# VH-VL binders against q8ixk2r445to577: the designs that were tried, part 323

Target 1, 133 residues: q8ixk2r445to577
Amino acid sequence: FFGMLQNKGLTDYCFDYNPPDENQIVGHQVILYLCHGMGQNQFFEYTSQKEIRYNTHQPEGCIAVEAGMDTLIMHLCEETAPENQKFILQEDGSLFHEQSKKCVQAARKESSDSFVPLLRDCTNSDHQKWFFK

## First folded at step 16 (VH-VL)

Design b130 (framework fv_cosibelimab)
Fold by ESMFold2-Fast, scan of step 16:
Structure b130 (fold): chain C 133 residues (1-133), chain A 120 residues (1-120), chain B 112 residues (1-112)
Amino acid sequence: as target 1 above (133 residues)
Amino acid sequence: EVQLVQSGAEVKKPGSSVKVSCKASGGTFSRWAISWVRQAPGQGLEWMGVIIPLFGTANYAQKFQGRVTITADESTSTAYMELSSLRSEDTAVYYCAKSRYWGRSAFDYWGQGTLVTVSS
Amino acid sequence: NFMLTQPHSVSESPGKTVTISCTRSSGSIAYHYVQWYQQRPGSAPTTVIYEDNQKPSGVPDRFSGSIDSSSNSASLTISGLKTEDEADYYCQSYDSSNKHWVFGGGTKLTVL
């Protein structure tokens, strides 16, 4: 699967990567932003290694969750995906981060009006359901 | 430093077409969104369309649908805007402009503009 | 389809404050960011405010942007008005339905 990764509950929002310096893409938090339908910084690929890849940069970035965190951070992709970069996209649309046993949820960023994907206990909420467009 | 440099002024006959170029330097051309904006004499800014070179994805304002084509050549870091079936009302300065993130970012760099005059 | 409506012209004396409005005819002004551009005769536009209220490097603190959801409008405010502020000002916001940007009609600011 590849395309814009959209939330079922927060229906107008997509995975979005908007680092301040376009030449330095590693280490920044993945956000949610209004879907624009033009690919670019909202274009992601779900791979057979269970990675979520950012395809608009070379070398490609891979979404990861760092130890002790609930935020999704951009890392460099590896030849063999490390466990912290693996997400199981389930038939119901949930993204399950197996290392943490948590699901990716659309959530309001703390002390902000902006939205981000965060790891949360798995529920049947539409805010935890994702699909590619 | 980012720069957008456009081709020179053109004088065209009604019914012909014009193709304006916009050469980018100083950044990651393929990952930008390049918009085309025109301004008729004494009038306001009018958005015409956009291309994201890496994806080849283009979108156009409804008013220009079927008459405008925006393309990009990544090997030369150049975007093009071609407008066909020219009318006197198409006399305008045509700008290319760069934005970082489509739907969010401002047009942070602009070309110098290209005057296209449609005259019989 | 929506329009962004600006006054055609505004005028004020040096040292005073001027506010230029940008009203969205349909859909919420707060749903997408508003940008503001300054254009002097013979020149390409330059950004003075981006993402509602942010200033690019080099733009004086005298410039500010705001959003008012109750009037469905964005505003550009220029305090301590100087003669070099004379220009046309354009607001811009995003049309999610058509996936493109829309410009306001522009406001001519005269300082005298």
Scores: ipSAE 0.725, ipTM 0.904, lowest interface PAE 1.2, mean pLDDT 92
Fold by OpenDDE, second read of step 17:
Structure b130 (fold): chain C 133 residues (1-133), chain A 120 residues (1-120), chain B 112 residues (1-112)
Amino acid sequence: as target 1 above (133 residues)
Amino acid sequence: EVQLVQSGAEVKKPGSSVKVSCKASGGTFSRWAISWVRQAPGQGLEWMGVIIPLFGTANYAQKFQGRVTITADESTSTAYMELSSLRSEDTAVYYCAKSRYWGRSAFDYWGQGTLVTVSS
Amino acid sequence: NFMLTQPHSVSESPGKTVTISCTRSSGSIAYHYVQWYQQRPGSAPTTVIYEDNQKPSGVPDRFSGSIDSSSNSASLTISGLKTEDEADYYCQSYDSSNKHWVFGGGTKLTVL
């Protein structure tokens, strides 16, 4: 699966990554942005290694969850996907992070008008449902 | 797929008013900002104003204050631009364009443009 | 209020590289994103660069955007110039202080 990763509950919002430096693509937080269909910062790939790859740059970035955090941070992809980069995109649209055993939920960023994907306890909320478009 | 479809060409006399429509589809209209941009023949792009349908608030370029009115109808996903007291220099192609309702965003979709001709 | 200043025209032969500048008169170029739009004759503008250096899917890799904070300017660079690149190019940015969008004056690119 590849393309825009769009949230069901937060309609028309997609995974978005726009690092400030094109030569330093890791270490920043993945956010949600209105789906614009322009590709690039909204283009992601779900791989057979259960990675969510940001593959518009070389080397490729993979979404990771750092210890003790509930945010999605961009790391470099590795030949073998590390445990903190493994996600299960289920048929019902839930995006499950294997290591934390939590689900990715669209949420409002604190003290902001922006939105971010955050790890939360798994529920049946549409805000935890995702699909590629 | 997001699309912006504008109303057809207009021919107006000086002193009259024109109202151009911009119908949006393929997304959530209330989450957008709709701007109006015009281009006189052989000239550059000129931003006229913007509306945020969700808030019903519009902001206008200083040049057009008091003469332009931008509105939106969420029920029909349509934005409108009305320009009054038309003069010959208002002859231009008028575009609508969408962006996010907060400022740090691009005009990612454009209407096809509406030619407004003002002549005696 | 601020203005964006572009050269009126630039020209170059096919296969070469051209750069179009966009200088912001006030405010930091680094704080507000710059967009670039291409407009071919008789057509509506289309986005070629957004958020300083992001490229829409349909835009060739030959197009790139950059920011120079020292000169408070943005640049659109087109490498491997093709005849189809002949168009007017406009930079654009947002003024958060008065909630206005501002366009540059446009640059006519001629492919010789």
Scores: ipSAE 0.000, ipTM 0.601, lowest interface PAE 12.9, mean pLDDT 91

Design b131 (framework fv_cosibelimab)
Fold by OpenDDE, second read of step 17:
Structure b131 (fold): chain C 133 residues (1-133), chain A 120 residues (1-120), chain B 112 residues (1-112)
Amino acid sequence: as target 1 above (133 residues)
Amino acid sequence: EVQLVQSGAEVKKPGSSVKVSCKASGGTFSRWAISWVRQAPGQGLEWMGVIIPLFGTANYAQKFQGRVTITADESTSTAYMELSSLRSEDTAVYYCAKSRYYGRSAFDYWGQGTLVTVSS
Amino acid sequence: NFMLTQPHSVSESPGKTVTISCTRSSGSIAYWYVQWYQQRPGSAPTTVIYEDNQKPSGVPDRFSGSIDSSSNSASLTISGLKTEDEADYYCQSYDSSNKHWVFGGGTKLTVL
């Protein structure tokens, strides 16, 4: 699967990655923005290694969850996907993080009008449903 | 350092077409979005459209839909803007501008501008 | 769709502080970054503020950007005004409804 990773509950919002330095793509948080369908910052790939890969830049980035965090941070992809970079996109649309045993939920950023994907306990909320478009 | 160098001034007749080029250097062209912005004499900046060279995807301001075509050649790091059915109101300086990503990014580098004069 | 409204012109003496406003007609200005561009006479625009309050390298600290959510407006503030600051200034932001970039009408800053 590849393309925009769009949320079901938060209508028309997609994974979005726009690091401050275009030459340094790791270490920043993935956010949600209204889907534009133009590629680039909203283009992701779900791989056979269970990675959510940001492959518009070289070297390629993979979404990871750092210890003790509930945010999605971009790391470099590795030959063998580390445990903190493994996600399962379920049949029902839920995006499950294997290591934390939590689901990715579209959420409002605290004290902001912006939105971010956060790890939360898994529910049947449409805000935890995702699909590629 | 990133630089955008545009083609030279053009003088065109009404009804004709013009194609302006914008060559990028000093960075990775494929990582960018290239927009075109024009400015009529004594007027403000007007966004015309954008292309994402890596994907070949383009989007245009509604005002110019059907009349403007923006393309890019990654092999030469060059973006192009073609405007057809020219009219006197199209007389303006045309700028290319680079941004990191579509949507939220600024135009962090600009071309020097290309004057297009449309007159009978 | 939205528009960005700027004052037509502002003027101030050297050494003083000037503020240029940019008001968004609809949608939250707090969610969509505002950029500011400077255009000196006969020159291409240059970026002076990006992502509301960030400055590119080479832009003096005298330049700053801010957002006021209550008025749905952005502001460019220039302190210690210099003659070289005389230029047209444009705000810009992204319109997600039509996926367009939108410029303000521009503000002519005159240094008296």
Scores: ipSAE 0.762, ipTM 0.919, lowest interface PAE 0.8, mean pLDDT 95
Fold by ESMFold2-Fast, scan of step 16:
Parts: structure tokens; sequence; C-alpha cells
Structure b131 (fold): chain C 133 residues (1-133), chain A 120 residues (1-120), chain B 112 residues (1-112)
């Protein structure tokens, strides 16, 4: 699977990576932003290693969640995906983060009008359902 | 520092085609979105289309669909806009412009413009 | 498809404040960011406001942008007008249905 990773509940929103400096491509939080439909910074690839890869910048980034955290952060991809970079895209559209036993949910960022993907307890909410366009 | 440098002015006959180039330097050309915008004499800015070089993905304004083709050569960091079946109404200054993230970012750098005159 | 409507021209004296509006005909003005460009005769446009209300380095604090959801409009406000502010000003926002950018018709600012 590859393409724009869109939320079923927030239907206009896609995974989006917009680091402040194009020369510092890793270490920043993945956000949700309105789907512009042209790939680029909203283009992701779901791999056989259960990674969500970001190919727009080099070196390629892989989405990760650090132990004890709930935010999705861009890390460098590794030859063998570490557990914190593995997400199981389930048939119902849930993105299950195996290491934490939590699901990725579209959520409003504290004190702002912006949205971000966060790890939350798994529910059957459409805000936890994702699909590639 | 980012720079966009366009090819020189052209005079064309109706029915011909023109291909304008836009050479980028000072950044990560392949990752940008490069738009083409034209401006007829005394008129406003008109968006024509875009290319995202890394993916080869292009999109065009409805008015120009079928007449405009935007391409990119990543090896030379150059974007091209080719407009066919030229009419006198196509006389305009044509600009290339860079945005960092399509749909969100402003056009933060512009080429100097290329005057295309279509006359018989 | 939508249009961004600007007044064709505005004028004001040096030292005064002027506001240029940009009204979106359909869809919320607040949904996609609005950018503002300044263009002097013979020159390419330059950005004076990006993402609704942010200023590029080198743009004076006299320039500001705002969004008014009730009127479905964005505004560019220039205070302490100087003669070098004379230019055409264009707003711009994104059309997600067509996946393209839309420019306003432009406003000629005269400072006299």
Amino acid sequence: as target 1 above (133 residues)
Amino acid sequence: EVQLVQSGAEVKKPGSSVKVSCKASGGTFSRWAISWVRQAPGQGLEWMGVIIPLFGTANYAQKFQGRVTITADESTSTAYMELSSLRSEDTAVYYCAKSRYYGRSAFDYWGQGTLVTVSS
Amino acid sequence: NFMLTQPHSVSESPGKTVTISCTRSSGSIAYWYVQWYQQRPGSAPTTVIYEDNQKPSGVPDRFSGSIDSSSNSASLTISGLKTEDEADYYCQSYDSSNKHWVFGGGTKLTVL
C-alpha cells in the first residue's frame, strides 16, 4: 500500500509531515492536515515490515513512537524495523502499534486548531480508522 | 540561497508551441512543488499548473488542460512549461514559482519571468 | 470552483492605514491557508504574508494578515503607509476539489 493515508472520521485529513527545516528531516512530530491530493509531504508507504515510510526526503523516514509517549515522530528507517516503528494496518482500518498495544487516533492538538495522530486505547471509533487513497 | 532562473523572451506565431525553462539552485529541487503562473499585460496572476519533480506528478488548471504540459528534469534541477496551439491571448509574462509544501506553503521564490509574445 | 474577490483599487495617504479584503465565494476561507503577494511593475511577486498571518523575514511589522470567518474573508492590513508600498496585491488560497491554487483578481494600492 502507498498513497495518502486518510482518516475515516476526519475525512478531509491526511497524515502529513512538515518539518520546520528541509535540511532536518527527522525528529519532528507527524501531523494531520487537509488532504491536498498531490502526494508529496502526504505520501506514505506501508511496507511488509509494517513500517509507515516517508519517501519525500532523503534519507527515508519511518514513523515511530517512543516508549511511554503517545505522539508519532519521524525517525530514520532501519534495515530491520525496530518494534517502535511497527504498525499493523488491520482489515477494519485500525493502525495498531504492537509495542504499546494502542491504536493511532486522529486527535486535536492541545491549545490549537491543529490535528495530530496520537496513540490511544483501541476503540471502534472512525477516528481510529485509516485508509490509503 | 534558492534561485529560479528562467529562459529568455520569445516571439511566436499563432498555432505554434513555446517551451519555457526554469532552472533551480540552492535547495532540494526534487522535493518542491514548482508552479507556473502567467500574467497577461495589465491583468492579474493566473495559475496554470504544478509539478512535484520527485514523483513526476503534475496537475493543470482546467483552462489549460490539453494545451499545457509541465515536466521536470531532476538531473539538471530544471522545470519546463510547454504551451501549445498558441493564440494572441497567450501573450503574457510566464513565471515559475516554488512552494515547499503543496496546498499549504506560499510561493516563497519566483523566477524572473519570461515574456512570450504571440503575434502574426 | 470558487473565486477570491478583491477590490480593484484602494488609495490612502502616507502614514495612514489601509486594509485590502479577499472574499471567498464558496467553501470556508478559514479552512485552507491564505497567502498575500506584493508585485511592483516589471517585477515578479514577493510574499508579504503566508499562512493567514505569518510574515517572511524582511517584511515590516506594518504588514499584517487576518481571517474573518463571519464574512468569509481574509484581509491584508498595512499601517504607516510609505510610498514604496505602492504595488498590486494578490491573495491566494487552495482549491482542494480541483487540486490547484486560486489567485484573487488583485488590488492596486496607490499611496499619494
Scores: ipSAE 0.701, ipTM 0.902, lowest interface PAE 1.4, mean pLDDT 92

Design b132 (framework fv_cosibelimab)
Fold by ESMFold2-Fast, scan of step 16:
Structure b132 (fold): chain C 133 residues (1-133), chain A 120 residues (1-120), chain B 112 residues (1-112)
Amino acid sequence: as target 1 above (133 residues)
Amino acid sequence: EVQLVQSGAEVKKPGSSVKVSCKASGGTFSRWAISWVRQAPGQGLEWMGVIIPLFGTANYAQKFQGRVTITADESTSTAYMELSSLRSEDTAVYYCAKSRYYGRSAFDYWGQGTLVTVSS
Amino acid sequence: NFMLTQPHSVSESPGKTVTISCTRSSGSIAYHYVQWYQQRPGSAPTTVIYEDNQKPSGVPDRFSGSIDSSSNSASLTISGLKTEDEADYYCQSYDSSNRHWVFGGGTKLTVL
C-alpha cells in the first residue's frame, strides 16, 4: 500500500510531514493536514515489514514512536525495522503500534486548531481508521 | 539561491498553442510544487495549475481544464506550461512559481514572467 | 468554491499605517494559511507574509499579517509607510475542495 494516508473520521486530513529544513527529514513530528492529493509530503508507503515510510527523501524516513511518548516522529529507516517503527494496518483500517499495544488516532493538538496522529487506547472510532488514497 | 528562469516573449495567432518553459536551479526541483499563474494587462493574478515533478502529478484550475497541460523534466529541472486554442483574452504575462509544500506553503520564488501576446 | 475580496485601492501618507483586508466568501479563513504578495510595476510578485503572519528574511518589520475569524478575513498591515511600499498587494489561500489556489483581486496601495 502506498499513497496519501487519510483518516476516516477526520475526512479532509492526511498524514503530512513538513520539516522546516528540506534537507533534514528526521526528528520532526508527523502531523495531519488537509489532503491535497498530489503526493509530495503526504505520500507514504506501508511496507511488508510493517513500516510507514516517507519516500520523498533519500535516505528514506520511517515513522516511529519513542519510548513513553504518544507522538509519531520521523526517524531514519533501518535494514531491520526496530519495534518502535512497526505498525499493523488491520482490515478495519486501524493502525496498531505493536510495541505500545496502542492505536494511531487523529487528535487535536493541545492548545491549538491543528491536528496530529497520536497513540491512544484502541477503540472502534472512525478517528482511528486510516486508508491509503 | 533558488532561481526560476522563464523562456522569452511570444506572439501567437488565435487558435494556435504556446509552450512556456521555467528552468529551476539552486535546490531540489523534483520535490517542489511548481505553479503557473497568469496576469492579463492591468488585471490580477490567476492561478492556472501546478505540477509536482517527483510524482508527475498535475492539477489544473477548472477554467483551464482541457486547454492547459503542465509537465516537468526532472533531468533538466524544467517545468512547462502549454496552453492551446489561444484567443485574444489569453494575452497575459505567465509566471511560474515555486512552493515548498502544495496547499500550504507560499510561492517563495517566482520566474521573471513571459509575455504571450495573441493578435487578433 | 470561494472568493477572496480585497479593496481595489487604498492610499495613505508617508509614515502612517495602512491595513489591507482579504475576506473569504465561503468556508473559514482560518482553515488554510493566507499568504501576501507584493508586486511592483514590471516585476514578478514577491512574498511579504506567509502562513498568516510569518515574515520572509529581508522583509521589514513594518509588515505584519493577522487573521480575524469573526469577520472571516485576513489583514496585511504596513506601518511607517514609505514610497517604496507603493505596489499591488495580493492575498492568497487554498481551496481544498478543488485542490487549487485562490488569489484575491488585488489592492493598489498609493503612498502620497
Scores: ipSAE 0.603, ipTM 0.879, lowest interface PAE 1.8, mean pLDDT 91

Design b14 (framework fv_cosibelimab)
Fold by ESMFold2-Fast, scan of step 16:
Structure b14 (fold): chain C 133 residues (1-133), chain A 120 residues (1-120), chain B 112 residues (1-112)
Amino acid sequence: as target 1 above (133 residues)
Amino acid sequence: EVQLVQSGAEVKKPGSSVKVSCKASGGTFSRWAISWVRQAPGQGLEWMGVIIPLFGTANYAQKFQGRVTITADESTSTAYMELSSLRSEDTAVYYCAKSRYYPRSAFDYWGQGTLVTVSS
Amino acid sequence: NFMLTQPHSVSESPGKTVTISCTRSSGSIAYHYVQWYQQRPGSAPTTVIYEDNQRPSGVPDRFSGSIDSSSNSASLTISGLKTEDEADYYCQSYDSSNKHWVFGGGTKLTVL
């Protein structure tokens, strides 16, 4: 699957990656923003290695969650995906992070009106349901 | 350093079409969003549309839908704006402008502008 | 869709502070970034403020941006006015319903 990764509960919001420097794509948090449908910073690919890839830039970025953290951070992709970069896109639309055993949820960013994807205990909430558009 | 260089001034008759070019250098053209903005004499800035060359995706302001076409040639790092069915009210300076990310980022680099005069 | 309304003109003396407002007619000003552009006669615009309150390299710190949710407005503030600040200033934000960028009508700043 590939395309804009949209949330079922927080309608009209998509995975979005806007690093401050377009030539340095690693180390920043993935956010949610209104879906624009034009690709670019909202275009992601779900791979056979269970990666969520950001391929608009070279080298390609892969979404990861550091141990003990709940935020999704952009890392460099590796030839063999490390465990912290593996997400299972389930039939019901849940994104299950294997290493932490938690699900990706659309959530309001602390002390902000902005939204971000965060790891949370898995529930049947529409805010934990994602689909490619 | 990033530069956007536009084609030269044009004088056109009513009912004709004009195609303005914007050649980019100094960066990753295909990954940018390139917008076209016009400014009639003594008037404000008016957004016309945008293209993301890597994806071939374009979007146009409602006022210009059906008359404007924005295209890009990745091999030459050049964006184009074609405006058809020209009227005297289309007399304006036409700018191309780069942004990092549609629609969140500012226009960080602008072309020098192309004056299009529509008169009989 | 919406309008971004700016005063047509503002005037102030050198060394003083001026504030230019940009009011959104519908939808919250805070939901989308506001950018500010400066345009001198005969020149293409240049960015003076991006993402509400950020300053590009080379723009003096006497330029600042802010958002006021109570008036549904963004503001560009220029302190220590200099004659070189004379220009037209445009705000810009995003129309999510039409997926369009929208410019304010522009403000002519005169430094007397």
Scores: ipSAE 0.654, ipTM 0.881, lowest interface PAE 1.4, mean pLDDT 91

Design b15 (framework fv_cosibelimab)
Fold by ESMFold2-Fast, scan of step 16:
Structure b15 (fold): chain C 133 residues (1-133), chain A 120 residues (1-120), chain B 112 residues (1-112)
Amino acid sequence: as target 1 above (133 residues)
Amino acid sequence: EVQLVQSGAEVKKPGSSVKVSCKASGGTFSRWAISWVRQAPGQGLEWMGVIIPLFGTANYAQKFQGRVTITADESTSTAYMELSSLRSEDTAVYYCAKSRYYGRSAFDYWGQGTLVTVSS
Amino acid sequence: NFMLTQPHSVSESPGKTVTISCTRSSGSIAYHYVQWYQQRPGSAPTTVIYEDNQRPSGVPDRFSGSIDSSSNSASLTISGLKTEDEADYYCQSYDSSHKHWVFGGGTKLTVL
């Protein structure tokens, strides 16, 4: 699976990575932004190791969640995926973060009109359902 | 330092086609969005379309759909804009412009412009 | 489709402040970034404001941008006006429905 990772509930929004320096891709939060359908910074790959890779950059980035946090942060990919970088894409479209036992949900960022993917308790909400386009 | 250098001025007959080039240097050409913008004499800026070289994906303004084709050659870091079925009202300066992220980022670097004159 | 409407021209004396508006005909101005470009005769445009209110390095702080949701407009403000500020100014924003960029019609600034 690869492509633009789009939300079923927030239908115009895709996973998006917009680090301040185009040559330094680690350490910043993954956001949601209006889907443009052209790849670029909205193109991700779901791998056999259950990673969500920012595939269009070298070195490749992998989405991670640090213990006790709910934000998705870009880290460097490792030869063997660590537990904090593993997401199970389930049949219903939910993204289950194995280490925390929580699901990725489209949510409004605190005190702003911006949207971000956050870890939340798993529900059957369309805001927790994702698909590659 | 990023630079965009365009091909030279052209004079064309109505009904012909023109292909303008835009050579990029100083950055990661394949990852950018390269847009084409034209400006008729004494008129405003008009967006024509965009390409993401890494993906070969292009999108065009409705007014130019079917007449414009934007392509890119990653090996030479060069984007091209071809406009067919030329009319006198296509006389304009054509610019290429780079943005970091399509749909969000400003056009932070522009080519110098290419004058295309269409006359009989 | 939407339009971005700018005044055709604006003029003011050196040292004064001018404001150029950019009004969006449909959809919220606040949900999409607005950029501002300056174009002097014979030159390609250059960015003076990006992402609503940010200044590129080298652009003096006399230039500022703002968004007003109540009028559905963006504004470019230039204070301490200088003769070298004479130029055409263009706003730009995004059409998410068509995935296209849209430019305003441009404003000619005269300093006299």
Scores: ipSAE 0.646, ipTM 0.890, lowest interface PAE 1.7, mean pLDDT 92

Design b16 (framework fv_cosibelimab)
Fold by ESMFold2-Fast, scan of step 16:
Structure b16 (fold): chain C 133 residues (1-133), chain A 120 residues (1-120), chain B 112 residues (1-112)
Amino acid sequence: as target 1 above (133 residues)
Amino acid sequence: EVQLVQSGAEVKKPGSSVKVSCKASGGKFSRWAISWVRQAPGQGLEWMGVIIPLFGTANYAQKFQGRVTITADESTSTAYMELSSLRSEDTAVYYCAKSRYYGRSAFDYWGQGTLVTVSS
Amino acid sequence: NFMLTQPHSVSESPGKTVTISCTRSSGSIAYHYVQWYQQRPGSAPTTVIYEDNQRPSGVPDRFSGSIDSSSNSASLTISGLKTEDEADYYCQSYDSSNKHWVFGGGTKLTVL
């Protein structure tokens, strides 16, 4: 699957990567932003290695969650995906991070009106359901 | 340094078409959003459309849908805007403009503008 | 679809402060970023404010942007007004429904 990764509950929002320096692709948090439908910084690929790849840059970025954290951070992709970069996209649209045993949820960033994907205990909330468009 | 350099002025007859170019340098052209904006004499700015060169995806303002085509050639880092079925009211300066992220970022660099005059 | 409404013209003396408004006819002004562009005769526009209230490198700090949700408006404020500020100013925001950019009608600033 590839395309814009959109939230079922937060209907107008897509995975989005907007690092401050476009010459440095890693180290920043993945956010949610209004879906524009044009690809670019909202285009992701779900791979057979269970990675979520950001394909607009070379070298390619892969979404990761560091131990003890709940934020999704862009890292460099590896030849063999490390465990912290593996997400299971389930039939119901849940995006399960196997290493932490948590699900990706659309959530409000603290003290703001902006939104981010965060790891949370798995529920059947539409805010934890994702699909490629 | 990012630069956008546009093709020169054109004089066209009603019913013809015009194709304006916008050559980018100094950055990662394929990853940008390139918009086209026009300005009739003494009038305001009017957004016409956009292309994301890496994806070849384009989107157009409703007013121009069916008459405008925006394309990009990644090998030459050049975006093009073609406007067909020209009318006198299409006389305007046409600008290309770069934004980092479509739907969010400002137009941080603009071309110098291309005057297109439509007259009989 | 929506309109961004600006006053057609504003004028003020050197050293004073001027404010240019940009009112959105439908949908929240605060839900999408507002950009401000300055255009002098014969020149391409340049950005003076991006993402509501940020200044590009090289833009003086006497330029500022703000959002007022109660009036559904964005404002560009220029303090310490100088003759070189005389220009047309345009606001811009995004129409997420149509996935289009929208410009305000523009405001001519005259420094008397």
Scores: ipSAE 0.666, ipTM 0.894, lowest interface PAE 1.6, mean pLDDT 92

Design b17 (framework fv_cosibelimab)
Fold by ESMFold2-Fast, scan of step 16:
Structure b17 (fold): chain C 133 residues (1-133), chain A 120 residues (1-120), chain B 112 residues (1-112)
Amino acid sequence: as target 1 above (133 residues)
Amino acid sequence: EVQLVQSGAEVKKPGSSVKVSCKASGGTFSRWAISWVRQAPGQGLEWMGVIIPLFGVANYAQKFQGRVTITADESTSTAYMELSSLRSEDTAVYYCAKSRYYGRSAFDYWGQGTLVTVSS
Amino acid sequence: NFMLTQPHSVSESPGKTVTISCTRSSGSIAYHYVQWYQQRPGSAPTTVIYEDNQRPSGVPDRFSGSIDSSSNSASLTISGLKTEDEADYYCQSYDSSNKHWVFGGGTKLTVL
């Protein structure tokens, strides 16, 4: 699957990666932003290695969750996907992070009206359901 | 440094078409969003449309749908805006403008503008 | 669709402060970033404020932006007004329904 990764609960919001420096794409948090439908910084690919890849800038990035954290961070992709970069996209649209046993949820960022994807205990909430558009 | 250079002024007859070019340098052209904005004499800025060269996708303001076509050639780092069925009210300065992220980022670099005059 | 409404013109004396408003007719001004552009005669526009209240390098701190959700408006404030600030100012925001940018009608600033 590839395309804009949109949330079923927050229907106007998509996965979005907006690094401030075009020459340094690694190390920033993945956010949610209004879906624009034009690819670019909202275009992601779900791979056979269970990675969520970002290719609009180079080098290619892979979404990861660091041990003990709940935020999604862009890391460099590796030849063999490490466990912290593996997400299972289930038939119901949930994104299950195998290493932590948690699901990706659209959530309000602390102390703001902005939204970000965060790891949370898995529920059947539409805020944990994602699809490519 | 980033620079957008547009083609020169044109004088066109009603009913004809015009194709304006915008050549980019100093950055990652394919990854940008390139918008076209026009300004009739003494009037405000009017957004016409956008292209994301890497994805080959374009989107247009409703007013221009069916008359405007925006394209990009990644090999020459050049964006084009073609406006057909020209009318006198299409007389305007046409700008290309770059933004980093579509729907969010400001137009941080602009071309110098191309005056298109439509007269009988 | 929506409109961004600006006053057609504002004027003030050198050294004083002016505020230019940009009111969104439909949808919340706060859900979408607002940009502000300055256009001097014969020139292409340049950015003076991006993403509601951020200032590009090279733009003096006399320029500031703000959002007021209660009036559904954005504002550009220019303090310590100088003659070189004479220009047309345009706000811009995003229409997520149509995936389009929208410009305000523009405000002519005169410094007298």
Scores: ipSAE 0.611, ipTM 0.886, lowest interface PAE 1.9, mean pLDDT 92

